# Designs tried in a protein design chat: VHH binders against Protein DOG1-like 4 (DOGL4). Part 61

Target 1, 232 residues: Protein DOG1-like 4 (DOGL4), of Arabidopsis thaliana (Mouse-ear cress) (q84jc2)
Amino acid sequence: MSKMRNLVEEKFLEFYESWVIQLELYLHQLLIAHNNNTMSETELRHLISKLTTHHKAYYTAKWAAIREDVLAFFGSVWLNPLENACSWLTGWKPSMVFRMVDRLRKSRVVLVEAQVKKLEELRVKTKFDEQKIEREMERYQVAMADRKMVELARLGCHVGGESVMVVEAAVRGLSMGLEKMVKAADCVRLKTLKGILDILTPPQCVEFLAAAATFQVQLRRWGNRRHYVTHS

## First folded at step 9 (VHH)

Design g31 (from u3 with S54T; framework vhh_6qgx_2)
Fold by ESMFold2-Fast, scan of step 9:
Structure g31 (fold): chain B 232 residues (1-232), chain A 124 residues (1-124)
Amino acid sequence: as target 1 above (232 residues)
Amino acid sequence: QVQLVESGGGLVQAGGSLRLSCAASGRTFSSYHMAWFRRAPGKEREFVAAISWTGGSTFYTDSVKGRFTISRDHAKNTVSLQMNSLRPEDTAVYYCAAGSEFYLPTSADEYDYWGQGTRVTVSA
């Protein structure tokens, strides 16, 4: 890779732009299915499968990219500043999707008591896994300020070959730690999505996925408008 | 990483019942969706029934709805298919399958692991 060009960022930017365009096309199909009660259960399941395959493709591409350069996902160039500001460990915060499920209760979607109980159990498990990762990130940040890292920073002021090699090894170790944490967070995201879809009926899955995709698309549009209000 | 072994097949008269069982080995059984497929003489493999990784969601092909019931036992690592009101057209080799997709799949190509099959013959 060139020192002036980040190939991982360029490659993932191209991927992500295409991925979002396809997400918008799937959102259109989800909204049609939601508004018209004409699709069979088999057709609804096929549409839900297309969406879940699309999300799987995102994580496949992401994990390949973070193996090469995990730091590209902290302050991503393919995301606008608003999208980056709303990010939790390089993606959506798992517990936030339960807010979207709660919104479904106010629309035409009716959740039965058994579904409400299972969703609450999943929410508790998701928050527990989320908090575990947050504690690991806190430990990682503390470790960066560890006495040995401070000593390595001091040594880095002198350009001896042995000190350069030690600093490079330490930086590589930090990147590997971040990669592990990002993958752990993504696993919680995927398990949360899989769990919600398992609990919901196919029509409810369509409405949930439509709400999630709508939020993602609108957040991108809001941030891309470059809307500035001068406070008086 | 999952091995599947079917049992419970046999010969039964039309209107009778059979219970098929699939025993799964491997450490990640609880993470897989489970399904039953069948292949009739001279036909392609077709979907019969599926149960999600939690057991909370099930799906059946139209021809078996109301007659067949799929269930799973997480403690025993088994999935079962209770077949009632059997018809001659239900005659087939029945296969157990395990899949790791995010949403409960119904296509054979979306399942990762397969058993050897168990034969069901329904006489007229």
Scores: ipSAE 0.530, ipTM 0.803, lowest interface PAE 1.8, mean pLDDT 85
Fold by OpenDDE, second read of step 10:
Structure g31 (fold): chain B 232 residues (1-232), chain A 124 residues (1-124)
Amino acid sequence: as target 1 above (232 residues)
Amino acid sequence: QVQLVESGGGLVQAGGSLRLSCAASGRTFSSYHMAWFRRAPGKEREFVAAISWTGGSTFYTDSVKGRFTISRDHAKNTVSLQMNSLRPEDTAVYYCAAGSEFYLPTSADEYDYWGQGTRVTVSA
C-alpha cells in the first residue's frame, strides 16, 4: 500500500534530495583537497566552512519541519530502509563519528597524543550525553502508556467527535515531548561535530569530513540498491 | 628490528647550539615516527620532540618550543634535533626513539626502539 505523504514529508523530501546532491558535490571537493597537497590552509578552512554551513542548513530546515510535524521524522520517507535502520532519534548516532576519526588512524593523517587525549575526552562526554538522552526516551516511552493514554486509546476505537479532540490534544502533547528529544539529540550531534573539528587541524578536518560524507553517501547508495526508492 | 645510533652530543656553553643526529638501520625507516627523549641527572626520562613518519607533523615539549627543531631525512634514514639557545637545564642524555603507533606519541612506553643516547652538557 502506497503511504500518503503529508505536506511536511513532501517538502522535506524535496529539501533533503537537494541537500544530498550538494553534499556529494562537497564530498568531491573534499576528496580533491585531500589529494592535493598544494591547497593553502586558508583554502582548506574555507572548504571546511562550506561544509559546516551546509550541515547547519540541514538542522535549520529540520528544526523548522519538526515544529510542524515531528512524527514525520520518525517515518523519514526521504530515507531508504537501510538509512532508517541506522538512524538514532532521527539522525546519526553521535558516538558513531568517532569511528570516522578512528579511520584516520589508518590513513596518512597523524594525530598527536594531545589530540588523541582530547578526542577521548570528547568521546566519553558524547557517550554520556547519549545515554542521558536514551534514559529520558525510555522514561518517556514508559510514561506514554499511562492510564490516560490507555483510556484514550479505548475511546478512540469506538467514537469520534469529542473524543477525537481529546485524542488530538494528547497526540500533540506527545509530539512536543518527541520534539524535545529530537532537539536534544541534535544538540549532541552538533556539539560532537564541533568538538571534533576544534581538535583537528584543517587537513585533518578535511579528511574527517570526507570520511563522514562518504559514509553517508555510500549508505544511501547501498540502501537504494537493495530497495527501490521513489524520489521526486 | 631497527637500530638507532645517536651522535652530535657534547659540551656547549649556555646560549650555544648543537645538532643531534640519529641514524636508523633497516628499510622501514619511513614506517616509524621518530622522537627525541632526554634524561637529566636524577630525573626521569622526558619527551622532547617528535616527528611523524611523513615528516608532516611535529610536536615539542613546551620548554623547548621555539628553540629546538626536529627534522628527518628519508633518503638518509636520519632524524635530527637542532638545539638552539641551550640552557643548563637542557643538560641530559638525549635518546632517539622510533614508534609505530597510529598517532604521534609523547610517552616513552609507546616507542618501540631506542638508541643508546648521546650526552649533552650545557655549562653556565
Scores: ipSAE 0.006, ipTM 0.279, lowest interface PAE 9.9, mean pLDDT 88

Design g32 (from u3 with S54N G55S; framework vhh_6qgx_2)
Fold by ESMFold2-Fast, scan of step 9:
Parts: C-alpha cells; structure tokens; sequence
Structure g32 (fold): chain B 232 residues (1-232), chain A 124 residues (1-124)
C-alpha cells in the first residue's frame, strides 16, 4: 500500500509539473489572442480547444490516480502551501470562476443580456451543486470524528492484531468515501467550465480562460516565492 | 454508445434547397455538440456547421453562412441542416458528427461519433 502510495505521488508530481509548463505555454498564447483582436473565430476556437483538451487530460490523470490513492490529493506534494490552502476538495471552488466572468463586463467584448441571464442561471445551479457537496463533506467529517474516537479507544486495547485490522478497514472506508466526493466535486467543476464556455463567444472564452489560467499560474508563483532568492 | 443515422440527401438544381436530418440515440446525446461535415470528390473532410449541446449556439464555415441553418430537436433527439441557395460547389457527401468536447469544436479529429454520410448533388 505505502509503496503504491509513494509511486502515485511521484508519478502525479512528474505529470503535474509537465502539465503546468504546458498550461503556461497556452496562457501565453491566450494573452496574445486576447490582446490581438484581429484573430479569426476559427483560430480562437482552435486555441480554446487546446486549453479544454489540456484540462480534460488533467482530470483523466487525476481520476486514474485517485483510484489508487485519493489521500495523495489532500495536502498534495505537487502543490505549494498557498495552493493547498486555496483548495476546495482537491481543486478550485466552482463558484469562484464566476469572479473571472465578472471581468468580461469591463472587456472590449461585452456580454449581451441573453448571456447574462444564462450565466446567472448557471451560477445559481453551480452554487446549489456546490452546497450539496459541502453538506456531504460536513456529514463525512462528523462521521470521521465518531470513527476516529472508536479507533482511538480500540488502539488502547491489548489485542494489537485486531486493533490494526479495525483501523485499516476504517481507513479503506474513508478513502472510498473521499474518492466519491472528489469525483462529485470534479464533475461540478467540469459541468461549470463546460457551461461557461458554451454560453460565451470565442473571444470571451479566450478572455475567461486567460483570467483563470493567470490566477492559477500567479497563485503558484506567489507560493513558490517563499523560497525564491534573486542571485546577486 | 451514440449511433448517428443521416437522411435527406439527393439531387437538386443550383439555387434549390435540401434539408438533411441526423437521428441520434444514446444516454449521453444531451451532453454532445452536434456538427455537419462534408467531403467533396477528391477533397478532405471539411467543417460545415455546428450547434452547441446546451445554449444552442451555432457556428458556420464562411462559404455557407447565411445559406445554411443548423437546428436541434432535443425531444426527437435529432439535428438538422437546412440548405438554401445551393451551389454546385456544395456537392459532397455530408456527415453528421457528435462530440463531447467542452467548447464547440470545428476540427474533425475532435468529434467522437460519426454517421455513414448522405450524398448531396447540386447540378448546374
């Protein structure tokens, strides 16, 4: 188990570092496209496709990894402390992306009333799905407190082998429950992202994706700067 | 699995109209973008029109803008292409496609499911 856990962490760290490097490359292209208002719709759609494919690759890799060790995604070794502090169930909080949407109202490519209505409907649905998961997470944490108390009581017993089996069974149950919750949260993330992109025009999609990627990249850079020293 | 079956192809004179239909089946159809592609004799498959899974947003290749209209009937699980003011250059085999991508894709390699195609011939 511990060997499998170490391999999952090492493999996903390697994957994630490469994935972030590619995200930064795509962000550069998004920022050029956003500032160059003369790109064709076909060119913009191609760029949006590269970004959405990149995000799908992340969730494909993540779901394979959580099947093996979901706990690796809580306090992840491939994320710095600031990134971990800003995580909601192993990723971004779905409702937070609507803050990026608010920037579109001040853009050269303004939202029309039909888009505003659809985005508000999506926001309400996203918040509802998010709150449902938060209630489930709260119930899980309460159940974990009860289970942990039972485990702590059993650890005081003189029957070491039986105590170890009970703890291991409880930990496996915890992992299965967390995997289900993480996948549910990721489904809300993907539905929210897909919904926003469906409502927005290609120039607005580029601006939205640029804002989201900028936030992700900057958060990583700010957290990493705790140990960043400029060489004299 | 999604299965796609096209209908409505045929012979028409330049300036005429045809309506193509694509019937889709499968539990995941409501989450799919739908598109029409065409292949002219001696040419590669090219994008014609697409309609999004949720908003009904549409996108057309420049050569058909204003002449073709893509539409979707969620109740009947069908997508249609109304082709008006047809030109000899529109002669091709037309393919229905379904894609699960997060944006409305225009590249053939981004579509997961394909129909067998329906032939459209436009005489001069």
Amino acid sequence: as target 1 above (232 residues)
Amino acid sequence: QVQLVESGGGLVQAGGSLRLSCAASGRTFSSYHMAWFRRAPGKEREFVAAISWNSGSTFYTDSVKGRFTISRDHAKNTVSLQMNSLRPEDTAVYYCAAGSEFYLPTSADEYDYWGQGTRVTVSA
Scores: ipSAE 0.128, ipTM 0.574, lowest interface PAE 6.0, mean pLDDT 83

Design g33 (from g32 with T58I; framework vhh_6qgx_2)
Fold by ESMFold2-Fast, scan of step 9:
Structure g33 (fold): chain B 232 residues (1-232), chain A 124 residues (1-124)
Amino acid sequence: as target 1 above (232 residues)
Amino acid sequence: QVQLVESGGGLVQAGGSLRLSCAASGRTFSSYHMAWFRRAPGKEREFVAAISWNSGSIFYTDSVKGRFTISRDHAKNTVSLQMNSLRPEDTAVYYCAAGSEFYLPTSADEYDYWGQGTRVTVSA
C-alpha cells in the first residue's frame, strides 16, 4: 500500500542519514588508527567492535523496514542514483569485498599462508552462495513472466472487483518472495563480513573496514555532486 | 537445552602443566566464539583466552601469552586450553564460555553460554 510505502521511506531515510553520519565519524577513527602504530590490540579490537555493531544496527533496521515494504529498497529514495546503480539485491555485492582485500595485499598488507588459504576458501564459498541467490532471482523473474502471471496481468486490465482482488493477492505473494531473497542476500553479506574479520588480524581488520567505509562514503559524495556542473 | 562442561582441572606444582577441555552438548556451536575466563578466590572474573568461530582469530591476556594455548575441534564441538609453566597466581576456577557476537569478544558480558567451572590449584 502507498501509505505504508510513504511511512517506510520516511522512517528509513531519517535512520539512514543518521547512520551514514555515524559511519563517517567511525571512518575518521579508523583512519587515525590505521596511521597510528601506538594503539594497543585491545583498543583496535574495541574500534572494530564498534564498526561491526554499527553494521548490525543497519541490518536490524533494514529487515524491519523490508517486512513492511521491500520495494522501497529497490530504487531507494535515501540513496542517490549512483548508489542505486551500484546495488546488487538492495546492497553491496558480497564478492566485492575480496577485491578490497586484494588491493590491501598489493599495497602494504602482508598475509601469512594460513590467512591466504582461509580467504580463498571464503571467496569460493561466498561466490557459491552468491550464485545460488542469482539462480533464485532468475527463477523469480521467470515465474513473473510465466503464462499464469501473463494471464493475471491481462485480467487486471479489465474492470472487475474479483479480478482486482486476485491480482492484488498475486502482487503481495511476489513481494513476500522478494523479501525472502533480500534477506538471503543480506545473510550472505553478513557471513562474508564475519568471515573476513575472522581471518584478518586487528590492524588488517582496521585497514579493511577503513577501505570499505571510505568507498561507501566517497560513492555517496560522488553521486551527490552529479547535479553540480562547473559553469566554466 | 545448551550446556558447556569443563574437565581437566586439578592440583599441580608450580612449573607444571594441565590441559582443560570444554564440551558443548545439546547444540552445535560452529558459529560461536569460544573463550576461557578465570576467577581467583576473592577476585573478579578475568579473561584468559579466546578463539573465534572459525579458528581464524586467537587472543590471550598478557599474563598467559607464551604459556597457554587455546585450540578447538569443530567436528567434536570442543575447545581446549593447554596450560604450561603454571604459576601460583594462575590458581582459579576456570570457566568455558560461548558467544555469538560478530567480532571476537573479550568481555564476559558478551558471552551467552557458560560452564560451571573447573578448579585449578597451583602450589608453590
Scores: ipSAE 0.536, ipTM 0.786, lowest interface PAE 1.6, mean pLDDT 85
Fold by OpenDDE, second read of step 10:
Structure g33 (fold): chain B 232 residues (1-232), chain A 124 residues (1-124)
Amino acid sequence: as target 1 above (232 residues)
Amino acid sequence: QVQLVESGGGLVQAGGSLRLSCAASGRTFSSYHMAWFRRAPGKEREFVAAISWNSGSIFYTDSVKGRFTISRDHAKNTVSLQMNSLRPEDTAVYYCAAGSEFYLPTSADEYDYWGQGTRVTVSA
């Protein structure tokens, strides 16, 4: 049975499809820049700025959408099953990007010692922040079975109008908690990304962003090959 | 085994210039980075500059920024240090070093191969 998508899902799906297309275009530019050493620092910085702005736009849209229905992002119908499976609190896991940085280090990218130290500090901080959020999530998940929810569950589906209102209120409360957690996770993502970009040189930033975008695009492609996803 | 041989040191007046060269022999440096260190009289060896052989990434200590330029010649398998606007405080024995770390280290302990050094003296 085709799950009826709600309005939030439909709107965000449309947004995300467009956003991914634009990401692919930027990826192409990043790859050109990476392979062509003729670009000036100014040009590279401009490209980096475009990408960062693009990512900011995503979170702006996301945060607007989660205010309306945060639960839509825990199903994320705009993602294929593989993308969903790899998601941490409705997005990429912040600590994952350090693996990408490590990969860069094994390539032609040579970091200076000062950069390496800063990156390690950032990694530690990022992991700490992730763990804090995970603990909060765990607490929240356990707390879901509070007295009120248990009582509501006992009432079952045969509830009168008053009970329906109580259930709706309870769900709203849960949703607000989830929204806070999602926002917290997103903040860690954004801080981590900013931190990395602040540590890297413009050429290194371009390479990093290219790697990140490549990974995202490929993950989507791999998932789509495995599972046919109709977004229309 | 990599051998490093420095050249180009000498006596120069303050404000003058010298060009140091380091010739590498033995294994290909394709996965190495090269660095210059210096040891002034009565001081510890300090990092001056480094360059990645492959990526061309460069790093300088703050005191030489704008005055020194490190470069590489793949064909000759050499690394050079152009030193301009020399100061008396630049007086030191300069050492060429090679390392294989994934980053450009500033610690001498992280370099595997060293030259014998070339003396640079800057007079006031």
Scores: ipSAE 0.006, ipTM 0.296, lowest interface PAE 10.4, mean pLDDT 87

Design g34 (from u3 with R27F; framework vhh_6qgx_2)
Fold by OpenDDE, second read of step 10:
Structure g34 (fold): chain B 232 residues (1-232), chain A 124 residues (1-124)
Amino acid sequence: as target 1 above (232 residues)
Amino acid sequence: QVQLVESGGGLVQAGGSLRLSCAASGFTFSSYHMAWFRRAPGKEREFVAAISWSGGSTFYTDSVKGRFTISRDHAKNTVSLQMNSLRPEDTAVYYCAAGSEFYLPTSADEYDYWGQGTRVTVSA
């Protein structure tokens, strides 16, 4: 049975499809830049800025959407099951990107010792922040089963008009909490990206961003093939 | 209230040096990239130099490379621009800016806060 999509889901789905298309275009540019050492530092920085602006646009759209319906992002219909399975609090897990950075080290890219140390520090910090959010999420999930919610649950299908209002209020409260958690997670993501891009040189940034974009695009492709999902 | 207050501008002879300073307040200084822009008479505002939030990265426009040095002091919430070997073409109003983008930006539209500027005049 196909899930009924609400207005927020429909709008964000359209947005995301377009956003991914643009990401693929940027990926192409990144790969060209990576393979062609003829670009100046200024040109590389400009390309990096375009990509970071693109990512900023995603979060701007996301945050606008979650204000309306954060629950839409916990059943993201614009993602395939594989993408969803790999998601942490409605997005990529921040600590995951350090694996991508490690690939840079294995590649012909030479990170200087100072960069390696800074990356390790950032990794530790990122992990700490993730754990903090996870603990808060656990607390929130436990708190969800409070006396009020349990009582509402017992009312079952015999919920009269007044009870419906109470349930809606309760769901709104829960949604607000979830929104807070999602925003917190996004902050960690953004801080992590900011940190990595600060540590890496422009050529390294291009390679990193290319790797990240490739992973995202391929994950989507693999998931679509496996589950026969078509995305534009 | 967010404030960026520039100082250190003035008149200097070609070949001379100036040190600009910008004092920041009203926001989390350590979370923002800091930059210097300049606007010469009859010209558009242009990027001069930037330093990342951590201080680990810097970037300069080509015309000032080797002559200008940007630095920041987290304890004092200040960003500085040491300008050496000044040239008449460096004459401009210099602006301090703060930005919070993912990457160290070089475009003016990527910075959130701006100072009022300090005038630098380099005589021939």
Scores: ipSAE 0.277, ipTM 0.667, lowest interface PAE 1.7, mean pLDDT 90
Fold by ESMFold2-Fast, scan of step 9:
Structure g34 (fold): chain B 232 residues (1-232), chain A 124 residues (1-124)
Amino acid sequence: as target 1 above (232 residues)
Amino acid sequence: QVQLVESGGGLVQAGGSLRLSCAASGFTFSSYHMAWFRRAPGKEREFVAAISWSGGSTFYTDSVKGRFTISRDHAKNTVSLQMNSLRPEDTAVYYCAAGSEFYLPTSADEYDYWGQGTRVTVSA
C-alpha cells in the first residue's frame, strides 16, 4: 500500500534531500581542513560557521514544518528505515554525540584537562535534560490512556456536531503536546552542540563536525544499501 | 526593549590604555555571544574581538592579539574590552554587538544587536 504524502511531507522531503547533498559537500571541506595543518584560525572558524549555519537552517525548516504537521516527523518519509530506527524523538539522541567527542581523545590534537572537565560537566547536564524529556514522553503516553481521553475516544465513535468538535479539540491538544516535546528535544540538541563547539578549539571542532557528518552520511548510505539488497 | 550601551571611550596617547564597557539589557545575555567591532573614518565596520555566550572562548583579530582582552560579567550583563599599548591605527568608533549564532561569529552580518558606539582617539 502506497502512502499518500501531504504538502508538509513533500516540501520537507525536497528540503532534506538538498540539505543532505550540501552536508556531503561541507563534509568534504571538513575532511580537507582536518588533513591540512596550514589553515589559519580565521579560515577554520569560517568553515565551522558554514556548518553550524547549515544545521541552524535544518532546525528552522523543521520547526516551521512541525508547526503545520508534527506527526510527519514520526516515521519520516525522507528518512530510510535504518535512520528512523536510530531516531530519538525525531532526531539524534543528545548524549550520543559525546561518543564522537571521545574520538578526539585519540586525535593528534589532544584535549587538555580543562576541556575534559568542561565536557564531562556538559555530558552530565545533557543526560539530565535528556532524562527530563523522557519523563515528559512517559507523561504524554499515560495522558493518552487516562480516563478523560478514553471517554473522548468513545465519543468519537458517534456522529454529531458536539462530539466531533470535542474530539477535534483533543486531537489538536495531542499534536501541540508532541510539538512541545520535539522542540524541547531539539533545544537540548542545540544546547549540547553549542556547548561542545564552545569548549573545543577550531581544529577540534572541525574533527568533531567531520565525525558527526560522516556518521550521518554513512548511516544513510548503509540504510539505503540494505533496503536495495532486501528488495532486489 | 533591547539595548547595548557603550562607555569608556576618550582621547589617549600612543602606548596608553583604555577600558571600554558595554551594558546589555532587554534580552537573555547569557545566551548571546558578545563582540567588539570598530569603524575608522571612511571605512566599514571591522571585527576586533569576540567572547562566547559562556565566556569560555575568545577570538581576536591579529592586529590586537596580546594587546586587547575581552571579558564578560553575567551578573552585571556587561562585556568589557581592555585595550593596552594603544596605537594611532586603533583610532575608531568602537561598537558592542550581540549575536545568537551557534558558533562564535566574526562577521558583522551574523550579529543581531548593535550599540551606538563610543569614540576612541589615539594621538601620536
Scores: ipSAE 0.598, ipTM 0.828, lowest interface PAE 1.5, mean pLDDT 87

Design g36 (from u3 with F59Y; framework vhh_6qgx_2)
Fold by OpenDDE, second read of step 10:
Structure g36 (fold): chain B 232 residues (1-232), chain A 124 residues (1-124)
Amino acid sequence: as target 1 above (232 residues)
Amino acid sequence: QVQLVESGGGLVQAGGSLRLSCAASGRTFSSYHMAWFRRAPGKEREFVAAISWSGGSTYYTDSVKGRFTISRDHAKNTVSLQMNSLRPEDTAVYYCAAGSEFYLPTSADEYDYWGQGTRVTVSA
């Protein structure tokens, strides 16, 4: 049964569908650039910049949406179950991208030792930041089951009116905490992405971004086929 | 250069269906996202539908959502527009377009190649 969508869900769904379409176009450009060694460094940098801007646009939209309803992103109706299953705090897990970087090491684009070292440092840092967020999330989850919430839950079974208002207030408070955590996670994602792109050469960046985009697009496709989800 | 040739237009009664086809020349069909535009009498050309280079994503103008379906066949270098539940307001010359922009444009000026168009007339 299709979950009733709220306004935030509907708007973001529309946004995301469009965003994914654009991502596919970017992917196409990236693949062309990767396969055709005819593009200049300047052209590659321009392409990279377009992709980074595209990603920034996503987070801008996301952050605007989560201010209204962060909970929408914990049931992301614009994603299929497979995409959701692969999600960490409403997005991709930052440390996951290093597996894509590892692909570069196996490709014709050889990373120099200095790059490998820097990437490792970044990986460690990213993992550390993820863990911090996870600890905070754990703490938050424990707090959700505090005495007050338990009492509210008990009362909620029988009482309307004023009790409903109290519950709503409590949920709002919880939502604010979730929003903070989601933003923190997104920051780690953005920092990780930036860090990787700063370490890689333009050709390597193109390959990396192509791999990332491919993974995202294919994941969506696979999930849609499996669950008979139609988007757009 | 890519040449686009539309076909499938004609006269149809309201509520009827038509399938438009666009054949692309050349070997670079896969390099382009494809779109359909239409121009009604006395109106400007407007965006109807687009499909990504991979065929994995589609986009429609609101007025045709649920009625029109865009698809592409890479093997045949064709893009199609299945039009169901046609309305008199769908009467227009329909144009196939190819674009290579990094984003999906909705403006006609941002597409690189155009067909000559095929006329669709929906009678009341």
Scores: ipSAE 0.008, ipTM 0.265, lowest interface PAE 10.8, mean pLDDT 87
Fold by ESMFold2-Fast, scan of step 9:
Structure g36 (fold): chain B 232 residues (1-232), chain A 124 residues (1-124)
Amino acid sequence: as target 1 above (232 residues)
Amino acid sequence: QVQLVESGGGLVQAGGSLRLSCAASGRTFSSYHMAWFRRAPGKEREFVAAISWSGGSTYYTDSVKGRFTISRDHAKNTVSLQMNSLRPEDTAVYYCAAGSEFYLPTSADEYDYWGQGTRVTVSA
């Protein structure tokens, strides 16, 4: 387990550092597109596609990694403490992205009434799915304190072949439960993002994705300089 | 996971109309973006129109905007292309495509499933 855990952490750290570098390059392209208004609609759609494919690659790598060691994603070594503190079930909180969408109402690229209605419907649905996962997490945490789990924890203080096997099976069961919840949360994230992009025009998609990527990149930079976090 | 069968192709005179239909089989039709591509004799396959998984977003190539309308019927698992004010340069084999990409794609390499095509000939 410790050997697999070290390999998973090492490989995902390498992947994530490279993934963030590429995200910053895409963010640069998004900001140029947003500020200059020089790209055609087909060029904007291609840029949006590149960024969404980049996010899809993240979830593909994440799901492969959590299948082997989901606990690596709780207090991740590739994230700084600020990034970890801002995580909801190993990633961004789905309903938070609607705050980024609200910025579009105050930008030069305004939303039409039909878009506002569809975004509000999506926001309500997203919050409902989010709350469902939060209830499952609460049930999981409560189950950790039930009589059977308390007894298994007690057995973990003793050395013996049978006790070791029972404890290891219980830990695997706990990890599988967390994996299911993390994947459920990621599905809500992807569904929410896919829904927002379906509602927005390509220029609005570029602005939204630029805002989201800017926040992600800046949060990492702030956390890598801890005294800024203390004063901010 | 999705099989596509096109119909509705044929001969039509310039200025006429034609409706292409694509019947999709499979339990996951509602999760796929749908598109129409065409290939004229001696040319590469080009994008014509796309409709998102929800039906809420559509996109058209400039040469067909205002003339063609893409729509989908989730109950019948079909996507349709209504072609009005047809021109001789619209003559091509039209292909239905289904894609699982995150954002509504407009490139052929981003579509996973393809029909065999239906021929449209527009006479002068």
Scores: ipSAE 0.502, ipTM 0.800, lowest interface PAE 2.2, mean pLDDT 85

Design g37 (from u3 with F59W; framework vhh_6qgx_2)
Fold by ESMFold2-Fast, scan of step 9:
Structure g37 (fold): chain B 232 residues (1-232), chain A 124 residues (1-124)
Amino acid sequence: as target 1 above (232 residues)
Amino acid sequence: QVQLVESGGGLVQAGGSLRLSCAASGRTFSSYHMAWFRRAPGKEREFVAAISWSGGSTWYTDSVKGRFTISRDHAKNTVSLQMNSLRPEDTAVYYCAAGSEFYLPTSADEYDYWGQGTRVTVSA
């Protein structure tokens, strides 16, 4: 709880706060578009493109930051405790967005059979990629525990300056493995988002993106109010 | 199970103010998101305002933004809509709605329970 912020954490906190403010502005535009049946396909595609670019900007900034300090993304200072509790490998769980896709089936703009089939294929692929990453994380955690025990043994035998060097090398190795894993998870996220948007029509894309942004913004606001009531 | 009862509707002159209230009965009010929708003569039901179950987030349609304020009182199981600077175009039947999920606050499909409505008439 008494964690001091480093330069990477301070820079990304500033970036993320601005990024969320812009997401809320785009969400407002998406909700207007959802209620306005007079917008052209070109206008809807332009709005969808703004959201896609906004998400790409997030991953560009994130990957630059994790190259410097990946551990800043595990228990992030720019996220509240609720956002951190809902996090899967430093971000949203890819398969969860299909719950938002399920809401489209209740909208006025119905999904056709071909779209339903492609979405189910994408759901299965996403779950497979997700499980693969979970297995890699499990292997990483087991390897980390074994190396840490060896390192603790070595540190116990050498109380000199060389023990500091060995600990630093071990931490660098752990960070490199986590960086690769976080990037792999982010690639699944981006592939899943692109896949959904490629399958949906522009009005359906607007509704999907509005649902996703609404949930993200709401989760942040709920978490910023500690005295809220949760039911099990 | 939730039952919603609206009150506060009536006749008011343009530029005036009116406060609508929605009383919820049932044990799960604190778990529901609340919204106000309206239906003007000759128009479809349209979104007006919404408030999350925590009260931490609010949403407004552009035509009422800055004039209307939605709020909730968890102790009294009520949601209120304060309507200021009323215009003849605000004349409609106003409906209170409650929903357990909150993905798309402007969609009527997100709301499981609805009140019977309260009429608001704004004269020139």
Scores: ipSAE 0.000, ipTM 0.237, lowest interface PAE 14.1, mean pLDDT 82

